Miniprotein binders against q9h3h3. Designs and how they scored, part 116

Target 1, 235 residues: q9h3h3
Amino acid sequence: EDGFTAEHLAAEAMAADMDPWLVFDARTTPATELDAWLAKYPPSQVTRYGDPGSPNSEPVGWIAVYGQGYSPNSGDVQGLQAAWEALQTSGRPITPGTLRQLAITHHVLSGKWLMHLAPGFKLDHAWAGIARAVVEGQLQVAKVSPRAKEGGRQVICVYTDDFTDRLGVLEADSAIRAAGIKCLLTYKPDVYTYLGIYRANRWHLCPTLYESRFQLGGSARGSRVLDRANNVELT
Key: E = the ipSAE of ESMFold2; O = the ipSAE of OpenDDE; V2 = 0.75 times the mean of E and O plus 0.25 times the DockQ between their complexes.

## First folded at step 8 (miniprotein)

Design SA7 (at its last look DockQ between E and O 0.66; V2 from the best seeds 0.00; counts 0 for: pae E 2.4 > 1.5)
Fold by ESMFold2, look of step 8:
Structure SA7 (fold): chain B 235 residues (1-235), chain A 81 residues (1-81)
Amino acid sequence: as target 1 above (235 residues)
Amino acid sequence: GSMKEVRIEIEVGTDEEEIERLLKEAIEFLKEGAKVTIEIHGDNPLELIKLAYRIARRLREAGFRVIVEIRGDTVIIRVEP
């Protein structure tokens, strides 16, 4: 019973991943087509199931943009999941260090900056800025959730290759801020996603590794980034 | 003639041979221009979704428009030719 809601949330997340995606792929599509694509498919108007009056007639799980240098590499996810199951039956403690080591061992190193915005102009403007940054090469890959039938906040995910490469994570934060994004950003390694570890997990793990808050000041990127694991400011 | 609508029910745990037979029937109806609704029942949400999207993937690869809707212990797969 304690995991009932988590199982339903995982099922909905799995469904979104497996439904069709709307993708602008800079590796195969000229950059000059981006603005028209963005105007056709604003995330506040793209509906999850293709509602009447939507720009999409098909269900959409995610709206995504792939940069010119995007190279899919999820690592050894199958081995990661097997090792995770073995750890759970071993009786050994489950800590953030445990998850980090599993991710390193199995080369599941990607992670993502997240921002949550209500449907509307602010969301569509933020997504357009991120999408342009990806196509221009400042970011590698990003996705945004479609509009849910009952509304609610949507999420933009901006991926990085290696959550253990703090400089690379900070470079992505800087590129997001340069695109004009001023809201709170949280960073979650993909290892937590592949293992189904969300905020209400039974191990009380915090899936958020970094937080980024926009501020004016001496920082080159205009943000203050906190390492949640060590309670240390990186900027 | 008029558009035909067909409803197929599948329970999680159904034999693979039975699922294959039902999918072949669904594809046959779709090729005839019918709309097909497949209802999948089960009490484990993750197993329910895994089966539903395995079916949906095959139907999408065959060229049909597929919408998968989750409703608690039931998944509704709506398929159009």
Scores: ipSAE 0.363, ipTM 0.759, lowest interface PAE 2.4, mean pLDDT 87
Fold by OpenDDE base, look of step 8:
Structure SA7 (fold): chain B 235 residues (1-235), chain A 81 residues (1-81)
Amino acid sequence: as target 1 above (235 residues)
Amino acid sequence: GSMKEVRIEIEVGTDEEEIERLLKEAIEFLKEGAKVTIEIHGDNPLELIKLAYRIARRLREAGFRVIVEIRGDTVIIRVEP
């Protein structure tokens, strides 16, 4: 993906964040209503712009599930961006370590496991598993993109509170695997998104910190997790 | 009577005074019962989206129903009275 494609995808993601969300909030809604909500709004049928015959008549940016322990904390994103601009102007070297320190300093520590799936039963089933894991308290928050007109892959995002907490990142991977997910997972910190660090960026920074591959008969976790920054297996 | 349809085109980088003029005109048409479509064009997708949602917010604040649709290098804003 060229820089233009990465910027386009980022713009689409920003637009989705600004449109209305379909949310199941476990803090205010009984867990017993989850199955009915999942049946009403299957991600493969919910359309980005509310197409005729879809479950939604209005645009939907994301479908999301909030767990009981979910607390939105975005940190100091404005301070982060200002510090990033100053760093770029300084001409100092920019490394993954630099970004980590910026994130810590400004308390912008959220990150997410990402999975891409084609629209259909497999996507809806995967989402149902993740949504249940969130409601049961195994995960904090997750979202899935609605169906696009062009029929492209949909993305499920499973968030963790701190991308620097390796144990927390690995626990989320284990919970995703326990929910029956077998596809490739990639982990990306939100700080990279806020700073405009996408694929093929001018700093040659990899926005993916971890990669998880499903493994049959392997460790109790059912996955092999690779630290992409250090090229080291963690499991 | 047939509902009047109005199309407005805006380029990213247009002067803010001109954008405000076009928004006022759009609101006047909407108050008259017209459907308004605003097409926003720009080479930078991020700036394009920022401008589109700024415009959409202003129209929503004015009490209109607004649908924002992204189509490549163009954003289409459909506004109903």
Scores: ipSAE 0.228, ipTM 0.673, lowest interface PAE 1.7, mean pLDDT 89
ESMFold2 (binder alone), look of step 8: mean pLDDT 86; pTM 0.848

Design SA9 (at its last look DockQ between E and O 0.80; V2 from the best seeds 0.00; counts 0 for: pae E 9.2 > 1.5)
Fold by ESMFold2, look of step 8:
Structure SA9 (fold): chain B 235 residues (1-235), chain A 81 residues (1-81)
Amino acid sequence: as target 1 above (235 residues)
Amino acid sequence: GSMKEVRIEIEVGTDEEEIERLLKEAIEFLKEGAKVTIEIHGDNPMELIWLAYRIARRLREAGFRVIVEIRGDTVIIRVEP
């Protein structure tokens, strides 16, 4: 209901992008060092601004793990943003199809599965499972927010290269579940983030494309994935 | 010289030439060993953060440690030499 609050949270995420990151990069660091790194930098202990008693002495915006095949490419974000501004003044309707086409045209195709967990053992255990999946090659890249001063929930983001590739998005969901993750997952294309389009936006767009719910006794895949745009189950 | 602290204020909507002048001034203070605080004000949170992001990136590319703090309709950029 409070669009300003949602925009402030997104702005804080952008500010975190600009601060230093703690990174385990499997492209340059042997996989055998991962467990020691995870033990030194649990996300429940790494603080946003380097609080006394934390393992980090400097601010940390994100904690991240890059897989062997990770090739960073955010696409033409500046061109995307310029085209978005022009579209808003054009008088043409703004629809989910419009956003999809803008993302394709400017090669801003990445997206992410999101999970929110309270600080503590469950968060650190979930992150460790995701980090191992990345280093082992089942996922390409993931990040987790550091501990906020207020101690609120933290977010793990697991990226995929192309939100229009439904199979690839579902394969990432399966890999997350195989790592033992049982909480609700939501999937958001990065195009919505770069354009500042959140749940309470003026265009009434839904930035969440998919929801994944763990399903213990049903699907052999271990999850039930809902397409939010069409309200249909994919799995 | 002694440790100096310098404060610069910028409004969202300031023309690009004035922003560039202020950034060059900030960099000169930083080269002289000063800590610089840049306060950016604006009513639209995304325009505010976008301007702050551009400024912080420019200063990080120049080699300075930059911390960004969001306080309502103001973003505070703290820069260490």
Scores: ipSAE 0.012, ipTM 0.332, lowest interface PAE 9.2, mean pLDDT 84
Fold by OpenDDE base, look of step 8:
Structure SA9 (fold): chain B 235 residues (1-235), chain A 81 residues (1-81)
Amino acid sequence: as target 1 above (235 residues)
Amino acid sequence: GSMKEVRIEIEVGTDEEEIERLLKEAIEFLKEGAKVTIEIHGDNPMELIWLAYRIARRLREAGFRVIVEIRGDTVIIRVEP
């Protein structure tokens, strides 16, 4: 994927963040209603722009589930962006460490495990597993992209509060695996998204910090997690 | 009466003062009960979406319903009162 394609996908994701969301909020809605909500809004059938015959008549940016412990904290994204512009103008070297420090300074610490799945039963089943894990308090928040007109892959995002907390990142991986997810997972900090650091960026920064691969008969976690920055296996 | 529809076009790189003028005009139309469509044009997807984000945020903060659609080198912002 060329840089332009990555920027386009990022722009589409940002546009989706701005459109209305279909949300199940476990803070205000009884857990007993989750199954009915999942049946009403299966991600493979919910369409981005509310196509005729879809469960949604209006555009939907994301389908999301909020856990009981979910507290939205976006940090100082504007300050982060200003500091990033100043850094670029300075001509100083930009490293993963630099981005980590910017993120910490501006309290932009959220990150997400990502999985890409084709529309269909497998996607809906995976989403149902994740949604239950969120409602049960094993995960804090997750979202899934609606079906695109072109029928491309949909993405499930499972968030963690702090990408610098390695234990928290690994615990989320374990919870995802316990929910029955067997596909490849990649972990990306939100700071990389806010700064426009995608695949094939001019700084040669890898936006993926961790990769998780399912392993049959492996450790209690059921996955092998690779730290891509250091090229070290964590599990 | 038929709801008035207003279309506003903005190019990436437009002066900030002009953008603010157009936003004020859009808000006035919305307060009058018009539907407003803002089309933003630009070659760079990231510049385009950032401008769209700024505009959409201002309109939401003003209490309006905003839907954002990306179409290649154009972002369409549909705003309803």
Scores: ipSAE 0.091, ipTM 0.576, lowest interface PAE 2.4, mean pLDDT 87
ESMFold2 (binder alone), look of step 8: mean pLDDT 86; pTM 0.849

## First folded at step 9 (miniprotein)

Design MB0 (at its last look DockQ between E and O 0.40; V2 from the best seeds 0.56)
Fold by ESMFold2-Fast, scan of step 9:
Structure MB0 (fold): chain B 235 residues (1-235), chain A 100 residues (1-100)
Amino acid sequence: as target 1 above (235 residues)
Amino acid sequence: SLKDELRELLEEIVELAEEALEAIKEGNLDEAKELIRRAIEIAERIIEELDDEEIKRRVELALYLLKMALRAIEAGDPKKAELILRWVIKLVRLLIEELK
């Protein structure tokens, strides 16, 4: 049963990536237009498959904001997938270290902080904060899922260039917290997404490398970041 | 039974999608599009006749992907259509197993 659910979710994710995106691109659009764009396309109202009663009549896969310095680099995904098939056929152990090495070899280094929020004001407010941080240069790029037919939580993804760069991953977490986000954050390398490794997978791998929890402590407010792969507190 | 009829229709979708993959690999894009259109017609018929909301939802995703594959070929991206059709085959095979 788990296999069927994982494949269905993977197919939906592929379709979303392939469908049109609503993009605010700060490389070509003045920052002064952001507030109007956010008001036009609040993620709680944008529908995944289009609806006459929503801001979109046609399908939308993602709502995204690109920073001024954003330069897409997905690496060699085709080479990664070929190496993954070879690894599975070889019978060699499949471990987090093996996947990390495949990702490095094929330059598939991006990763993302994920937050899941119910549709409504809090989601739209959180997205607006993240979008402003991207346009102001504190984050590089982010996207949020549109509202699904069945409802449920929507996801905001905040990307970093290199999941092996702990400092960069932690700096992104700090910027997310500075934007007013207090919910649980989890960090997933894109290599896991490209290989179809979700929470329930046959290799029992944890696709989450880092976890961030908001914590109020003494005179300072911040987050506690855990390295899930090594079970080590980083902050 | 209704489940046996549904299973046979789903098997036809798989066969058409597999033939479409071969047509794409051989560069026969017009044939691939026609095979995909036939699979779309079968999926639409299933959705029209089916009262089971959970199974209907899964067939709706397969239909959506078939339409995406057709558009990908029309847009000049047959490699994208190949990837999408492999997902259609996978999802529909899982539905067939659920019906056993």
Scores: ipSAE 0.581, ipTM 0.868, lowest interface PAE 1.4, mean pLDDT 87
Fold by ESMFold2, look of step 10:
Structure MB0 (fold): chain B 235 residues (1-235), chain A 100 residues (1-100)
Amino acid sequence: as target 1 above (235 residues)
Amino acid sequence: SLKDELRELLEEIVELAEEALEAIKEGNLDEAKELIRRAIEIAERIIEELDDEEIKRRVELALYLLKMALRAIEAGDPKKAELILRWVIKLVRLLIEELK
């Protein structure tokens, strides 16, 4: 209702991906420097466009931490997109199983746990916990959006390498909870992102595969994880 | 009318962006930068003179992309600038169509 078009939002996302990122890369930077880096670049203070008085003088698209064992592999994204186009013209039904098979066939298996937080102490604290978990090896890679001009919610993305590996996805959830994160987490396979499939898509697909809620009162898991497609609890 | 004047300014941005794109393909990077600077000036004029906040937000994004394309050329990455200019043209043409 604020008058943004899908193309406008896509262009903003492209600009963020293309702008410089602030990256702590554990593969090349000593872990002892992490706390100073986190203090210098809290996501609630890093501005998207380098506003006066912020710690960054230039635009920042994302703030990211790469773990020691991070080895990027996006898979066959171009082949995935081509197969998606062909499927849409075929007239066959498009289902969550269809997307899963496309992702497997083209080796686009990564996905991410997402959390949305308002700017402030809670966001910065959550990011610091996630960043430490990445540097310590419990997680492989994470990123957080910088502060937008209008001061909306920011997103932390915690990646996993294979959304079809439920154990791996649940281990990432557990590592996030061990970092002290108590808010709602949702999990989205990257296949949905590469195909531009969001919540209000015309196929009525749900891009959220899993939902994680923090459990109180002595839970053995620390979280309750729901498979949204099958409406079944995994924990 | 004011709407016709706005559409003409937006069309000029598109024409300058298209000329800059061709200049990059020909290796004329100084010419491309000058054309982009002229498009930036027009976008800034629109933002200063127009009160419609929704249109201003859309022109502000186009302006940011034009500046990003200029920086890409200055950083020695003219292929990145080409991609960005194609986005500028797409976004501004969509706005022109909505103003008709």
Scores: ipSAE 0.570, ipTM 0.859, lowest interface PAE 1.2, mean pLDDT 88
Fold by OpenDDE base, look of step 10:
Structure MB0 (fold): chain B 235 residues (1-235), chain A 100 residues (1-100)
Amino acid sequence: as target 1 above (235 residues)
Amino acid sequence: SLKDELRELLEEIVELAEEALEAIKEGNLDEAKELIRRAIEIAERIIEELDDEEIKRRVELALYLLKMALRAIEAGDPKKAELILRWVIKLVRLLIEELK
């Protein structure tokens, strides 16, 4: 999208993950403070590097909201990476099934729904809706990227605990739709991120497992979810 | 040529990052920090002298990561620094290959 290679995008994502986060933690902060926090740190105004005039003076990797039930568990990422390196060296075929098994073996099962939005009111409004859903317990955890210097779209990530739990993935989609989000959603396992598997990778693996499109008047879920691997509608 | 000089400087960054990574593995964190500092200096020099905005952005990312690796060591998280350095090596090697 931005002319950067998949590796550059991966490195930027890693850098963002390692930089300080602006976090609203519902486990320690009263829900009544959410509106003030959202007003203080609107994603469209928070800048990645703390530009002059922004709400943040220091670099911010992500803006995040943690729900009451949120427990950080990343699994054995180091073991996963070691196994991945060994697999590449072995010359064995690498398939989506291979990655799934690696993820299961190392308990790296988290995944996320992604939405890309231009900076502005729509983004901030979408984020506010997601943040409320997290604080209310409809979602576990979400984050949004800060505004880049160059502008461009910002991403909201809504996490699920297990990308292999199809029902859980679908429930999160429903909660996102219930929060008023109507844009295209894509679902990506975190294992693909940890292994540096992005678009146009040498293995021709699609990092997107599911796609959700908003549907008016149709299913009770308000969306159509497509399994990208099998090209089958799940809803 | 300017291109050859740039490649040589980038190769030096890779070498320094690799040596720093090895130093971390050996528990020599002071050496690792020094090696990273040297890599930072080279990256900063490249950025100052480079007119190509695309290449400059890529080197800026490498520089940013190098600084993060240094901070990680200083913060007592050498494993984080190792991870970062591996990415630096990867990114800079890719850039070198593109410059051939």
Scores: ipSAE 0.655, ipTM 0.901, lowest interface PAE 0.7, mean pLDDT 91
ESMFold2 (binder alone), look of step 10: mean pLDDT 90; pTM 0.913

Design MB1
Fold by ESMFold2-Fast, scan of step 9:
Structure MB1 (fold): chain B 235 residues (1-235), chain A 100 residues (1-100)
Amino acid sequence: as target 1 above (235 residues)
Amino acid sequence: SLKDELRELLEEIVELAEEALEAIKEGNLDEAKELIRRAIEIAERIIEELDDEEIKRRVELALYLLKMALRAIEAGDPKKAELILQWVIKLVRLLIEELK
């Protein structure tokens, strides 16, 4: 979409992952230092490629907050890539179910809720809310993209351990809503990111599994969650 | 045609990146760096001369990745450079196919 190929988006993501990250690590840093860190590195001001006038002079790929219990588990990404190549040459259908099975087989289970916001106060406020929820233990880990050279929306990613654990995915959504977030959220398993499943993909797959919309009023929980692949309401 | 000239320059970038990848696998890091620098020069020339903003943006990403691969070798991480160069080859090949 927007003139970019899925491969171009994947390459940009790889570059961001490989560039340095600004991290608040609650495993080693007292929670009392979070507000100062957020003030020093507001995502609307941190630049992707560095600028002497911004908080960073050198490139920054991501701004991240690690919760006290955070333990990274990427699974067998190499095995996943090999199996993906074999699947493409096998003639078997490429479906959400097939990708789910590849992810399970290779233990690539993490996923993330995504929110896209324009640079500015609303983005910085949303990120501060998410970061506090991570440090307080309601969420496990989150990151936000720095400001792009050409501008455009920035993304906040809130991770869960296992995209096949529907309860865990819904609990993360509830915690995001409790942090004051009202914008549209979509959930994407990391297996889709590793395999280059973006909006304009060859297999015409929806690039996200779930969608969460803020819900006002009554005794309802803070959001309505839809399974986008099966078009089924979960809440 | 202008597209044919662009395709030839992009093909040169792919060839240089492939040679750099082989040089890294052989442990010839100085040769790999020189090949990457040559690919960078071609990408920079394309960006300066090209007026198509979409194609320019895609070449700019390839240029950034080439510079990142060069820095990775300089930082003592040739394995990182290998992965980055594989992405450069893939992206530039895709652009070449779209120009046909």
Scores: ipSAE 0.568, ipTM 0.872, lowest interface PAE 1.4, mean pLDDT 87

Design MB10
Fold by ESMFold2-Fast, scan of step 9:
Structure MB10 (fold): chain B 235 residues (1-235), chain A 100 residues (1-100)
Amino acid sequence: as target 1 above (235 residues)
Amino acid sequence: SLKDELRELLEEIVELAEEALEAIKEGNLDEAKELIRRAIEIAERIIEELDDEEIKRRVELALYLLKMALYAIEAGDPKKAELILRWVIKLVRLLIEELK
């Protein structure tokens, strides 16, 4: 509803990425310490810019949990951005397929399942479930936004290594559902984030590739996954 | 007018940020820090005096980024400060255009 442009949203995302993160790193920290860490830093209470009444006095950009096998690989983001400038100058159509090809060429393959929840018990409970799944090895990496100064919903991001690997994307969805999550999920490739594809983008692209809805009694997976651009059910 | 005064102050922030970028490129980090501190003072003044919550929120983001750029130089990462300052210039210029 907002007076914020796509550029402001991108700048806020950059600032969050650059600010300190609160990280539980299962590569170096025993799993037995997770419950105490989750109790110390519930995302509904951690504030974006620090506050005397919160667990943090200093800014926090993200609260994250790294799995045992986490190995960051952002690909060639610099090459991606140069190719993006060239594409915009060329006048060629900017479509999901064109962006997919840029991402593949530059090995910028990671993506994430997103869930948006209001601050409170349900958010903290959902994050705890995701964090445990990461530490236990069912998911690789996840992060959750701190509470914004303006209020509003917070986002949990659950990462996969390769957005073009549909089986891997669907396996992450299954693990999220197995953790007890029932809310709407949407999947966004990191290439869209790097290139500033948000809700109000000038290219009129859907900002997410997939949508997952919880369902009872029918699917062995616990959800229906839809390709949003083509309206094709994947499960 | 009040809008003309606001635009003038925002333009001064852009000029200071552009000069700070040039100072960083030349390796003059102390000069860059001084220019950023001056831009911070202007942004803080705008926030203190302005009642428009939407514009104030946008200036607050620019202020936060300016402080982040200053911290980056102090932490020994002027390249990070350069990236942040380019964002400050972009965001403040967009706000100036909206005020026209």
Scores: ipSAE 0.489, ipTM 0.828, lowest interface PAE 1.9, mean pLDDT 87

Design MB11
Fold by ESMFold2-Fast, scan of step 9:
Structure MB11 (fold): chain B 235 residues (1-235), chain A 100 residues (1-100)
Amino acid sequence: as target 1 above (235 residues)
Amino acid sequence: SLKDELRELLEEIVELAEEALEAIKEGNLDEAKELIRRAIEIAERIIEELDDEEIKRRVELALYLLKMALQAIEAGDPKKAELILRWVIKLVRLLIEELK
């Protein structure tokens, strides 16, 4: 009962990224078709590997919505990985600051707000709210995991272009809150994902850079956001 | 002995995956596909006979990745298959080490 190792989690993430995605692309599809698409593919019902009685007969890695202005830029991931191997061999300390510099040098700047919800109507409702915000232009892109074979929580990921841009990160948080989301949100830069920095990593790094907590009567944004790497309150 | 038999089968999967990886590097894609199919057959046998749900789940992931690597070659993307096979080798080697 030791659970998956970091290597197993990374391999599962790679497989999901490589498998087919169910995508609503607002760049080519009218916004009026979104509600029908959401009804056809509720994330609580879409199965990871395909099952009788699910909406999908074949594997689905992710369910995604692309905004009208979405323009992906993953940066130089190959150069990032080579530099990471060199860093580990060099004996230099591995810190949030060092990883930030590595990400900037290789233009691997994207990141995401994460929320984890149990399969069911609350997940489907939260995803519908996020999807509408993407199609309406308040968010740029989002995806949600399909239902896993053994159950457990599913994850909604809401992306921003640059994890070092505090204003952009905060604007995404505000849009998520405006969509009716009240659960805990954590922000993870994609550089951590590419380098295999998950919850139980060997360098004892916090796997999230920002954290958002909903506060009734809190700040003007309706949430408190912490920059965990720099120990600074942003709201 | 059952644990030793399982370890032997896992070691054979690693060897087949390593040979498939070298076949891809040399442009021998038909050879790579055949080696991957042999590794898939071994993984399927392990899953059918194994009662340990944790080990079975880990072999199921390796099987899924082997099938994905085969499909990648068939789709004309041997570089994708190469990356996937490196993950298969890593995961199966980790499982072998845990069984010692």
Scores: ipSAE 0.528, ipTM 0.849, lowest interface PAE 1.7, mean pLDDT 87

Design MB12
Fold by ESMFold2-Fast, scan of step 9:
Structure MB12 (fold): chain B 235 residues (1-235), chain A 100 residues (1-100)
Amino acid sequence: as target 1 above (235 residues)
Amino acid sequence: SLKDELRELLEEIVELAEEALEAIKEGNLDEAKELIRRAIEIAERIIEELDDEEIKRRVELALYLLKMALRAIRAGDPKKAELILRWVIKLVRLLIEELK
């Protein structure tokens, strides 16, 4: 992965955010309608750019489920971007701590647990589990990417309100595990996304703040969580 | 050479996108739409004539974004179009640099 891949990924992410979304909104739709909606829009079959043979004929950027208590708070993204430009011009070191401070100052606090799965039954089953957890109130909001290419993995994003709230991040991880998810999870603050910080970034920053691995048997909580930014085990 | 011809077409897309940004800033949305339409035509011509699947894929993303910027202006959101056009300029400039 090089710099071109990072810029291309950023542009594709922007396009997906701007295209129409398929949303199950539990704030306005009865929970009893969820199973029918999940059957109508399995993420392995919904196509990114539309196809008469799929559930959608028009482009879909994301498939999302909003919980009953979901209240979006994106903070001051414009102020964040202005401050980021100033920081780059200032010659100050660009570090995880500096980005964290920038995010806090501008109230851009949301973040997400990410899981990447190949198109197919396991993806659709994992998404259904996450969607039910959102509608039942164990998670606040989630989205999954549509199918873009043959053999390409799709991503499920499970959001939390505040990446600095360690307990909230861990509670979301527990709810994901309780939904039957066993794959590797990584947590990325939205501030990194807004500033275009992906795997191959010129500042050599790790975009992952937390990492969760499923525990194989035992009586402990269903995962081992590492704070990668501070190199501390949380569980 | 074929790469020199491609580079010139890509440079024309960048110029049109930059002029469209200026037109938006000046409140001339009709001019911005026309400039974007011309950029779309050039991108479509590149895709139709070019055999390189990797370069084609990159131009296809730029084309998709140009069409999205045009829709944003038509929907009454020129600020969104500005953001999209900046991405078009960035991606096309990166492709031009790679072709050197």
Scores: ipSAE 0.593, ipTM 0.872, lowest interface PAE 1.3, mean pLDDT 87

